VH-VL binders against SUPPRESSOR-OF-WHITE-APRICOT/SURP RNA-binding domain containing protein 1 (SWAP1). Designs and how they scored, part 5

Target 1, 142 residues: SUPPRESSOR-OF-WHITE-APRICOT/SURP RNA-binding domain containing protein 1 (SWAP1), of Arabidopsis thaliana (Mouse-ear cress) (o49570r267to408)
Amino acid sequence: LPADVAMELNGVLGNLNGTKESIKSAKIWFMQRSPFAPALAEALRDRVFAMDDSDRQMHIVYLANDILFDSLQRRTNLHEFDNEALAFRPILGSMLGRIYHFPQNKEENQSRLEKILQFWASKEVFDQDTISSLEKEMKSGP
Below, E stands for the ipSAE of ESMFold2; O stands for the ipSAE of OpenDDE; V2 stands for 0.75 times the mean of E and O plus 0.25 times the DockQ between their complexes.

## First folded at step 1 (VH-VL)

Design m3 (framework fv_mosunetuzumab)
Fold by ESMFold2-Fast, scan of step 1:
Structure m3 (fold): chain C 142 residues (1-142), chain A 118 residues (1-118), chain B 112 residues (1-112)
Amino acid sequence: as target 1 above (142 residues)
Amino acid sequence: EVQLVQSGAEVKKPGASVKVSCKASGYTFTDYYIHWVRQAPGQGLEWIGWINPNSGDTKYNEKFKGRATLTADTSTSTAYLELSSLRSEDTAVYYCARDSYGEYFDYWGQGTLVTVSS
Amino acid sequence: DIVMTQSPDSLAVSLGERATINCKSSQSVLYEPTNKNYLAWYQQKPGQPPKLLIYWASTRESGVPDRFSGSGSGTDFTLTISSLQAEDVAVYYCQQYYSYPTFGQGTKVEIK
């Protein structure tokens, strides 16, 4: 990531909470920097690994969900992965697995993660092979 | 415990409007879409539309476009259906239901009977 | 625009016997690229809202007894109750979500 983009990301993530407005603002910031999506997705995963609160980890997942869904809505061919889906695909399994097996994680958050995978499956954010791979990686752990 | 609790029965005259509420509890309101489905007495189920409480986005069944308005208040975890220009054919039990990320409905409100009669 | 048709309209089954309900869609609800059937089944008892039993044609909702199973693909679907219990008396609805959600007309299951 360029130094200025990395600095801006730290500010965006520092202000991120579970509110609709916070997630929407972060999503817009991310989408405006779509060419850096692979590095940004990796930074979101790294942030989840650095966190010690499962509820705050879920805020990163909600952000990722909104990014993926926004990008999907702009896709002209549903069968061709968009830039954001390609960026998140290699890092999502480890991110979700970290949260799913995080010490003292709530059963409610595990249920939320499973339902988000179902949402991505139902909206064809990813193909079924990718969904199956993500679910396996999530449940087997980091 | 996940619950969707709806407002009480309404009796309206033709041409009036009705606003039904659906208060969610036991989960994070903004994590799930809320759908509205109605059922005329002794009849099947008919989908009206959905709202995403996180974004405010809505989608409507073509049959209800222009008459139905879906809204949500995140501060009270409450979804609303407003149906205008009521006709006798609108007499039904109206349900709110939670979308479980698959466009199928895992939890339902208890239903609100709306009766439209002269 | 997808019309869902259930058969039979009503079914009387003895306790412990198998109940079979059919659902037909006017067009395929199978999304070939992901091999998913956009079909769900609900149970509704008098005075109560519908309760989800099955989604994706064959996936059982958490907490639903294993005597309930869904099968089929494309346009023809079946809900099976392998050994009917007294509490299973209800109306059963199929629902497609391939396009705008539409429901079958319902099948009433009663004890013989």
Scores: ipSAE 0.006, ipTM 0.513, lowest interface PAE 12.4, mean pLDDT 86

Design m3a (framework fv_mosunetuzumab)
Fold by ESMFold2-Fast, scan of step 1:
Structure m3a (fold): chain C 142 residues (1-142), chain A 121 residues (1-121), chain B 112 residues (1-112)
Amino acid sequence: as target 1 above (142 residues)
Amino acid sequence: EVQLVQSGAEVKKPGASVKVSCKASGYTFTDYYIHWVRQAPGQGLEWIGWINPNSGDTKYNEKFKGRATLTADTSTSTAYLELSSLRSEDTAVYYCARDLGYSGYDYFDYWGQGTLVTVSS
Amino acid sequence: DIVMTQSPDSLAVSLGERATINCKSSQSVLYEPTNKNYLAWYQQKPGQPPKLLIYWASTRESGVPDRFSGSGSGTDFTLTISSLQAEDVAVYYCQQYYSYPTFGQGTKVEIK
């Protein structure tokens, strides 16, 4: 990840909250830098691991969800993963597992994560095998 | 089938508050934002705000800040708009509508039937 | 806020003729990375809620007749009804969703 992009990301994530506008702005910033998507997705996962507030961790998940769904709309073939799905696929399981098993995490956030996986399944963001793998990784945790 | 069913018409006096409900069915309530839009008689559409039923987060049009309160009850799949300090200018049909997805795609594929709120002295 | 301006305010068109409604945004609603215009069109008949016709400026909602089409990019958008039918008498609204939702003032389409 270039140093200037990493600095900008820190600013974006520092301003990230749970509002739709905040998430939309962060999504737009990410999509403008989609060639760096694999490194950016890893940075989001690393940020979740550094956080100690489950609600703020959920904001990162909402951002990832918005990125994935936005990218899905651009697919010419629904059976082939887009750039963002490929970038997030290897890091999502550990990210979701970190939040799911976070020591002070509320049952409500666990339900939200399960519903997000159901949403990705229903919209075909990922294939069924990937969804099953993500769910297992999430529930297995740290 | 997706439906948004709103509560019935209300008649209020100036200074009162009104609470309109919007009951969702046919989809996972927490997967879609609910927006509120009003339309004064013979006038155009005016956006009031949105609620994310999944997080409880809300956003309001500046014109309605301090008077509008959006809430959602996930156990009954119902969204609510409460508007306080009612004025005659608040006479309108109030609609709930869902957006198409998490991505900030704030176009509205399903709308409630509308609730007429009349504010008269 | 992004201001949406429609023209004309009202339009009288004979049955079977083309109706054209214009919508202008005060700033671009094009998200260049995805090449998407955050613009929708709605139809509203008396006593009914608005009905989604077009989203992403040119994508027809399922079940909407092909005589309805949307075009344009950036700040200038058009809704076209290629052959007006009696059931098309309604008020039409454009809406941007690039920022907080804002609507045009509406264009009333009537039969001449």
Scores: ipSAE 0.013, ipTM 0.562, lowest interface PAE 8.0, mean pLDDT 86

Design s1 (framework fv_spartalizumab)
Fold by ESMFold2-Fast, scan of step 1:
Structure s1 (fold): chain C 142 residues (1-142), chain A 119 residues (1-119), chain B 113 residues (1-113)
Amino acid sequence: as target 1 above (142 residues)
Amino acid sequence: EVQLVQSGAEVKKPGESLRISCKGSGYTFTSYWMHWVRQATGQGLEWMGNIDPSDSYTNFDEKFKNRVTITADKSTSTAYMELSSLRSEDTAVYYCARDQYLEGYFDYWGQGTTVTVSS
Amino acid sequence: EIVLTQSPATLSLSPGERATLSCKSSQSVLYSSNNKNYLTWYQQKPGQAPRLLIYWASTRESGVPSRFSGSGSGTDFTFTISSLEAEDAATYYCQQYYSEPYTFGQGTKVEIK
């Protein structure tokens, strides 16, 4: 990740909270830097592992969800993963597993993670094999 | 009511390490980023790095990345800055400053810690 | 890194005069998604920590006298003291928080004649 992009990401994540406006702002920033999506997705996963606040971890998941959904809407070949889906696919399972099994995690957040996987399945953000893999990785732990 | 209180002045020799503390009070410590900024005598302000106390996520200016460590202890509402391999050029006043998380500007500063590095 | 250049280096004025300070950024500090400029102005008196005066380029911090104001967008910013008072003798720094590393201008020293 270029140093200036990494530094900008820190500012974006520093302002990230649970509000719709905050998440939308961060999503737009991410999408404007789509060529760096694999490195950015990995950075988001690393951020979640560094966090010790489950609510803030969920904000990163909400951001990822908005990015994935925005990218899905722009998909020109519905049977091929878009750039963002490809970027997030290898890191999502460990990210979700970290939150799901975090010692201070609220039960409500575990339910929210399961609902987000259901949303991705229903909207075909990922294929069923990928969804099943993510769910298994999430529930088995990091 | 909001206060950032730093540890006292330090006198060091080249090659030694420095550790400064900054204790926050009068606010929710984990809701604000903590930054470290230094100022050599008669010179401008230089940002060193920051930490989000809620998850210990840190960032540094590249020039300090190999020598600076920033940590935070949520239970005592205290941030720490360690600078290793001290040089005479590290002689400065070191400040902590909080960043209002939702806004991103430095609204409160510590009183400063004077550090002298000489042989 | 983003470089901030302040001018003039020193400004010597009499009480009641208008002080105009410039800060120019090597890159835009305007965040298009929220239409905010990530630029602040601080006042620093000898032996003291910096004091926040202006944030978001033009928003005055609570408790700061109305004679202090900020303006500009993108790369060109101005800080103004409409009627200089003796207590305003200080060094004034601009700072960007758009991109890390956060950077400061070199400062403008305001002296009272």
Scores: ipSAE 0.005, ipTM 0.494, lowest interface PAE 14.7, mean pLDDT 85

Design s1a (framework fv_spartalizumab)
Fold by ESMFold2-Fast, scan of step 1:
Structure s1a (fold): chain C 142 residues (1-142), chain A 122 residues (1-122), chain B 113 residues (1-113)
Amino acid sequence: as target 1 above (142 residues)
Amino acid sequence: EVQLVQSGAEVKKPGESLRISCKGSGYTFTSYWMHWVRQATGQGLEWMGNIDPSDSYTNFDEKFKNRVTITADKSTSTAYMELSSLRSEDTAVYYCARSDYQPYESYAMDVWGQGTTVTVSS
Amino acid sequence: EIVLTQSPATLSLSPGERATLSCKSSQSVLYSSNNKNYLTWYQQKPGQAPRLLIYWASTRESGVPSRFSGSGSGTDFTFTISSLEAEDAATYYCQQYYSEPYTFGQGTKVEIK
């Protein structure tokens, strides 16, 4: 990830507060840097692992959700994953698992993560095999 | 058939507290948000708040801050709205209504309870 | 908070006439990620709970007659009854579910002459 982009990301995440407006602004920033999506997705996962507040971790998940859904509606070939789905696919399971098994035990966030996976399945953000894999990793992984 | 059934009419004095129930049937209670909306006589609709029964996460309008409590019991498929420190301005018909949802947002309210008439008078 | 303003306050028409109701939002209720307008229309008759007619600004709820329709995007929305029936006499409310607190317009009362 270029140093200037990494510094900008720190500012974006520092201002992220879970409101639809805040998430939308962060999503727009991310999408303007779509060529760096794999590195950015990995940075978001790493940020979740560094956090000690599960509500703030959920803000990152909501951001990922908005990015994935924005990219999905711009998909021209339904038989291929878009750039953002490909970027998030390898890191989502561990990110969701970290929050699901968060040491402070936020049951409400476990329910929200399960609903997000249901949403991605219903909207075909990912194929069913990928959804099943993510759910397994989330529930069994840290 | 999907139904929301509310508790009966209440007559209260200023300073007292109110507790209204809303029992859902015919659907999976934990898969829908439950909202509380009130309407003063001859006035428009006013959203008070909502709850996700699956995890008891609540949202509410700040004007009811510290007076409103919304809870849900998923074992009985019943939501509750408590309003404390009642004033004459709280005289209204109170409705519960369900909505479907995306992971962090609610949708339109498609099924409504019959309403509970609440009168607050001295 | 998002403020919804409805006009006119009252609309008095004869059966068979077209009713056109306006709802204007102080902020856009269009979510660009899913291209959906988080705007609903409800019908309320005296002594009854509100009834959902339109959601996503233009989608009719199941069982709602085709004479009811919604249109618009962003901040400007219209609700239309193409040919009024006597049973359509009611107050109609728009409501946004874009952000909490969810808010309603003040209502438009449709009276049949």
Scores: ipSAE 0.016, ipTM 0.597, lowest interface PAE 6.3, mean pLDDT 87

Design s1b (framework fv_spartalizumab; at its last look DockQ between E and O 0.07; V2 from the best seeds 0.00; counts 0 for: pae E 12.3 > 2, placed apart)
Fold by OpenDDE, look of step 2:
Structure s1b (fold): chain C 142 residues (1-142), chain A 120 residues (1-120), chain B 113 residues (1-113)
Amino acid sequence: as target 1 above (142 residues)
Amino acid sequence: EVQLVQSGAEVKKPGESLRISCKGSGYTFTSYWMHWVRQATGQGLEWMGNIDPSDSYTNFDEKFKNRVTITADKSTSTAYMELSSLRSEDTAVYYCARDYGDYEGYFDYWGQGTTVTVSS
Amino acid sequence: EIVLTQSPATLSLSPGERATLSCKSSQSVLYSSNNKNYLTWYQQKPGQAPRLLIYWASTRESGVPSRFSGSGSGTDFTFTISSLEAEDAATYYCQQYYSEPYTFGQGTKVEIK
């Protein structure tokens, strides 16, 4: 990531507190920087791994969910992955795995993550094969 | 029929505050973002900010961030724009404009405009 | 912010002639996820609010005459009036909505002789 984008990301994540507004703001910021989607997605994963707070980890998942859902709505062809979906696909398994196996609020977050995967499947954010792969990686753990 | 009706012309002095209203009708007010755009006499258009009336989420141009407040009243389907610390450079016609959709960023309906004059 | 530059500043033509307006952006307004150009064209007549004519760079708004069209991609866009009518006398603005803050070009004034 360019230094300026990285700095901005830090600010955005610093303001991410789980509120609808903070997630929305972060989503908008992300969506306006599509060329950096892959790098940004990776950065989000790295943050999740660095966090020792299950709530903050989940906030990033909610952000990812909003990004993916919003990008889904913007697809010219619903059956073709958009840039954001492609950016998140390679990192989501490990990200979700980190949270899935995190000791704090484990059962509750496992349920939440499973629902999110189901949501992505039902809305066809990802194809079924990708969903299955993500689920497997999530449950296997980092 | 979609209509945006703005409040009347304003004459202000430097340092004062301005508050303009924009009432939407003929559509679901909370389903469309509302934007504010101004235009100085004989000049181009300048985007100031927007609001999601459903949750009052707002965005601003950095130029106005410290002086502008945008609010929405769902019960009256009315959006407001307040600009403080007025300057002569704030003399312009101010428009409310409905977003084409859910944060699309282009505007399909406009208010009639509110003429604001700031002079000593 | 993304700066939009329109040209020419003024265009004086006769009825029936073709008008070609340019809008150039300081950076691309093409979104890679959907391959859409986040650019609109508005018409504004004196004493009136702007009117939406074109969005997504080339899609005409409902009710807009077919003589109006938009083209281009990335950073270079063109607005065309195929055959000018007297009522087309106005200032035309391009606007990008790729990123905030949303910005407008300075406008091209079309005059009908």
Scores: ipSAE 0.019, ipTM 0.656, lowest interface PAE 5.9, mean pLDDT 93
Fold by ESMFold2, look of step 2:
Structure s1b (fold): chain C 142 residues (1-142), chain A 120 residues (1-120), chain B 113 residues (1-113)
Amino acid sequence: as target 1 above (142 residues)
Amino acid sequence: EVQLVQSGAEVKKPGESLRISCKGSGYTFTSYWMHWVRQATGQGLEWMGNIDPSDSYTNFDEKFKNRVTITADKSTSTAYMELSSLRSEDTAVYYCARDYGDYEGYFDYWGQGTTVTVSS
Amino acid sequence: EIVLTQSPATLSLSPGERATLSCKSSQSVLYSSNNKNYLTWYQQKPGQAPRLLIYWASTRESGVPSRFSGSGSGTDFTFTISSLEAEDAATYYCQQYYSEPYTFGQGTKVEIK
């Protein structure tokens, strides 16, 4: 991950809050740097692990959700993962697991994360095998 | 049993502000988005906006963007909708409605409605 | 934004008859990735809040009688009550949730003769 992109990411995440506008702005920034998607997705996961605030952790999950739906609309083959889906697949299980087991707002966030996985399944962001694997990893923890 | 209970009917004059509460019970309040929908008497339904009660993330129909404020108090399981600069055209029944899923966009439980009359 | 147009405006039928309601969307609400139509039907009886009946265009909500059904795809949707009962007198609305702002049709009022 180039140092200038990493510094920009820190700024973007520092401005990220619960508003739709901040999440949309962060998504636009991310999508403009699509060649770095694997490293950026990994950095988002690492930031969730470093956070001690479940509300801000969930903001990053909503950001990932926005990115995945934007990239889904651009998918060239409905049965193949796009660039961003491929970038997020290896890190989502541990990212969601961190939040799933985080003591702050635990029951609310567990319900939300399960619903987000079902939402992704229903809209075919990932195939069912991938959703099942993510759910298993999420529930068993990092 | 899931229940959404709204504040009582209001009579307003043009230029005033409206504030309606919606208290959710029988479910985990912060696990479901809350939506606001209004209906002029004898007319159709109009979606106004929503909120995620866990972090106060909100979306609005563009036509209300500068007049509507939607908030939630998770300690009391209550959502609020405020509409400013009221006009006679804002006369309607206002509903809160719970999202079926966390972020689906259709609604399985509705409040009883709050009748608001705006007249000169 | 997506405009939903319902027809007829009013439908007056006798108990036991089949009611057929139309909802037409200005844009497709079919999401090709999951092959689902993002369309919902509600019932609203006088003086009451709307009640969810059908989602994904054709999936009946739990506890909704089997006489209610939905069909259609893309831009053209149909809601059917196979055998009207007196309690079905209400206004029926379609709603899209394909994209924000979510929008409703203007309603079809079903009256029982």
Scores: ipSAE 0.005, ipTM 0.548, lowest interface PAE 12.3, mean pLDDT 87
Fold by ESMFold2-Fast, scan of step 1:
Structure s1b (fold): chain C 142 residues (1-142), chain A 120 residues (1-120), chain B 113 residues (1-113)
Amino acid sequence: as target 1 above (142 residues)
Amino acid sequence: EVQLVQSGAEVKKPGESLRISCKGSGYTFTSYWMHWVRQATGQGLEWMGNIDPSDSYTNFDEKFKNRVTITADKSTSTAYMELSSLRSEDTAVYYCARDYGDYEGYFDYWGQGTTVTVSS
Amino acid sequence: EIVLTQSPATLSLSPGERATLSCKSSQSVLYSSNNKNYLTWYQQKPGQAPRLLIYWASTRESGVPSRFSGSGSGTDFTFTISSLEAEDAATYYCQQYYSEPYTFGQGTKVEIK
């Protein structure tokens, strides 16, 4: 990830809260840099691992959700993953697992993670095999 | 048991300021946003603003932005709402309400209300 | 600012009857990215704070009796009490939390004859 983009991302994430408006603003920033999606997705996962607050970790998950859904709406072929789905696919399982098993994490946040996987399954953000793989990785932990 | 307990009734004169407290208990205070909503006698509810106690980030309805200040004290699990330059139209019951404050947040618990009367 | 319009203003019914309340939004409160309608329903009795009954348009809060339900999506929402009890006499408000400033409907007063 270019150093200037990484620095900008740090600023975006420093201002990120859980509100729909905050998530939307960060998603727009990400989508404007879509060519860097694989590196940005990895940086989001790395940020989750560096965080010490499970509520703030959930904000990154909501951001990932907004990015994935925005990209899904732009698919011309529903059977082919979009750029963002491909970028997030290899890093989501470890991101979700880190949060699910984070020390002192609330049962409410575990439930929210399970619901977001169900949402991605229902909207076909990922195929069922990918959803099953993500769920297993999330629940088994890092 | 989750509870939001507000400070007692206030009687004020026009031009004065009020300060109302809302103390949370039975939950992690910094995990929930605190909102302030008011209601004139027999009238509807009006949102004033909110605060995230974890970082003191605030939002306000534009009509209150120059008169309202919302703060939070993590050590006492207490949120405060100050309203300056009081007018008779500010006579209302003021409520605090808790909100998880994210994608899946909503107002789930409310304080008992603080009656404020502004009269000369 | 999103405007919520509730109807009717007052509903006078007998115990056992069905109450149907409407809430219409000036713009959609459905967030497509999570498919949630940011609309809640509250019950308020005289001298009391509002009590949450329904969130995300149709999800019943824990401890709320099954006779209360919510439905609708986007701009048109309905709140139903399937069989009125005497203790249901109250004013009912809808609220949107889709965008700031958060706004409330003007309320529907449910009276029990």
Scores: ipSAE 0.285, ipTM 0.749, lowest interface PAE 3.4, mean pLDDT 89
ESMFold2 (binder alone), look of step 2: mean pLDDT 93; pTM 0.945

Design s1c (framework fv_spartalizumab)
Fold by ESMFold2-Fast, scan of step 1:
Structure s1c (fold): chain C 142 residues (1-142), chain A 125 residues (1-125), chain B 113 residues (1-113)
Amino acid sequence: as target 1 above (142 residues)
Amino acid sequence: EVQLVQSGAEVKKPGESLRISCKGSGYTFTSYWMHWVRQATGQGLEWMGNIDPSDSYTNFDEKFKNRVTITADKSTSTAYMELSSLRSEDTAVYYCARDTSYEPDSGYYYGMDVWGQGTTVTVSS
Amino acid sequence: EIVLTQSPATLSLSPGERATLSCKSSQSVLYSSNNKNYLTWYQQKPGQAPRLLIYWASTRESGVPSRFSGSGSGTDFTFTISSLEAEDAATYYCQQYYSEPYTFGQGTKVEIK
């Protein structure tokens, strides 16, 4: 990830909260840099691992969800994953697992993570094999 | 039972400061945004601002920017709203309200599902 | 800021009648990424805090009777009570949850004759 983009990302994530406006702003910033999606997705996972607040970790998941759903709506070939789904697929399991098993994590956040996986399954953001793999990795831990 | 309980009625003079508390119970306090909304007698609802109790990040309606302070205490599951330099126009019922839970279909929060009972504030001049 | 305008100011109807309330937004509250209208409806009875009834313009909150419904998209929204009951006497507010500051309409008062 270029140093200037990484620095901008740190600012974006530093201002990220749970509101629609905050998440929407961060999503727009991410989507404008779609060619860097694999590196950006990895940076989001790394940020989650560095965080010590499960609610702020959930804000990263909400951002990832908004990015994935926005990209899904723009798919031209329904039989192929979009750029963002491909970028997030290899890092999501460990990201979700980190939050699910984070010390002092709330049952509410575990329930929210399970709901988001159900949402991705129902909307076909990922295929069933990928969803099953993500759920297994999430529940087994990072 | 999810509940928000606010502090009691206040009578203030112009120029004084107001501080209202809102205690959450029956849910994880830090997992939900808390809003403050007021309503003058016979008037509509007016959003003042909100706070994320997990990191104390706040947003405000610009017209309150110089007078309103919103804080949250995780250890007591209590949010506070302080309004300074009170005017007669600040006479209203003040409510705290919890944001809805995150919904996958919306991708976000979509409203205020639990409200405090309200705190009546009278500013006499 | 987004301004919400409600009409009429007051409706006086008998039990069993249909109530139709309007809410118009100065700007679209449709979020294009998820195709949801961030428009909510609240009921406020005298001496009580508001109660969430409808979100995403047309989705009924859990526990809310089926006689309450919402419709519309973008800037024009309608709230309907299909058959009024005595306990429905209240002021109804629309609110946009699209952008800060989150704003409310001025309210429509529904009175039962």
Scores: ipSAE 0.017, ipTM 0.585, lowest interface PAE 5.9, mean pLDDT 86

Design s2 (framework fv_spartalizumab)
Fold by ESMFold2-Fast, scan of step 1:
Structure s2 (fold): chain C 142 residues (1-142), chain A 119 residues (1-119), chain B 113 residues (1-113)
Amino acid sequence: as target 1 above (142 residues)
Amino acid sequence: EVQLVQSGAEVKKPGESLRISCKGSGGTFSSYAMHWVRQATGQGLEWMGNIIPIFGTANFDEKFKNRVTITADKSTSTAYMELSSLRSEDTAVYYCARGWDYESYFDYWGQGTTVTVSS
Amino acid sequence: EIVLTQSPATLSLSPGERATLSCKSSQSLLDSSDNKNYLTWYQQKPGQAPRLLIYWASTRESGVPSRFSGSGSGTDFTFTISSLEAEDAATYYCQQDYSYPYTFGQGTKVEIK
C-alpha cells in the first residue's frame, strides 16, 4: 500500500462511525482506489486486529459489506468474482474470526456476523464453497 | 409471499406513549431493513427511522430524535416503533416498510396503523 | 437534509394521454462508484399503503406495467405514464435513499377527467 494512500486511509477510517453516511463516504473513497483493493482489504483486516472494541470492529465489516455489494453490481458474469470480491476473499475469514472470538464480544455481534455471511450467500457475493470456507474460518478462531 | 402485518388502531392522549408492531412473514427478516413512515390525513409521506437487524443499527430523522425508539426481535420476525410524549400533530397513519437490502427502496409495506392523539 | 421538489402538484388528464411528472433534488443522488441514482417512485391510492413502481431512477419493479417508466440523473428526474388508464388515478411520490434522513417529495396527484 503506498504511504500516502495509507495515511489517507487512516483519515477515512477515523471518520467511520457506523452510520450510512460515514460508511458510504468510506466506500466511495475505497472504490476510487480499486486498483489498490488487495492492499486496502489487507489494511482493513489489520485495522480490525488493532482495535479493542467489537462495535467499532463491526463498522469495518459494514464497510466491507458495502464495498462488496457495490462491486457485485458491476459484474458482467456472476460466475466470475469481481476485483473487490477477489481482494477480500483471502482476508475476510481472519477478519471475521477476530471479531467473532474477541474476548469481550457481544452475542449480538456474533449473530450479526453469521447473518452477514447468510446475506452474502443469498445475494451471491461469493459462491457457496467460499461462504462455507469463511464460516469455518470465522468459527475456528484466530 | 412476503407480508407485513401491523398492530391495530390506537387512540391516545397527549403525553402518552405509542408502541406499534410490524410482523414480517416470508423472506429473510434479518437481511432487510425495516422502516417507519407516517402520513397525516391529506398530507405526504414522512420517514421516521429504520432498524437494520443484521447491524443492530437504528437511524432517525432529527424531527423525531429523543422521542422515537425502533427495535427488532429476530426470533419473532417483529419490528417495533415507540413514540413518546405524544402530541396532537402525531395523529397519522403509521406504516412499516421493508428495504430489499439493508439500505434500499421499500418493496413491501404494512397495511398501516391509524393513530389518533386527542385531548 | 436532501429536499425533493415535485411538480406539478396536480395533473388532470384523460385516458390514453401521456403523464409526465418531475422530481428535483437539492443535491445529486448519483453514486459515482456504482453509477446508480438513489431515487425511487411510489404510487399511493386513497386508503392504501404506497406501492413501489420504479427504483434506481429507471428500474421498473417486477409486476409493474410497462407504461410506467423513470428517467433522469443527478438532480433532475422524470416519471412517465405513457398511456394513462383509469386505475392510474393516484398520488405519486419520489423518494431518495442516498443519505439519511430518507426524504419524500410532496407528491403529484394524477386525476382522470
Scores: ipSAE 0.013, ipTM 0.596, lowest interface PAE 6.9, mean pLDDT 85

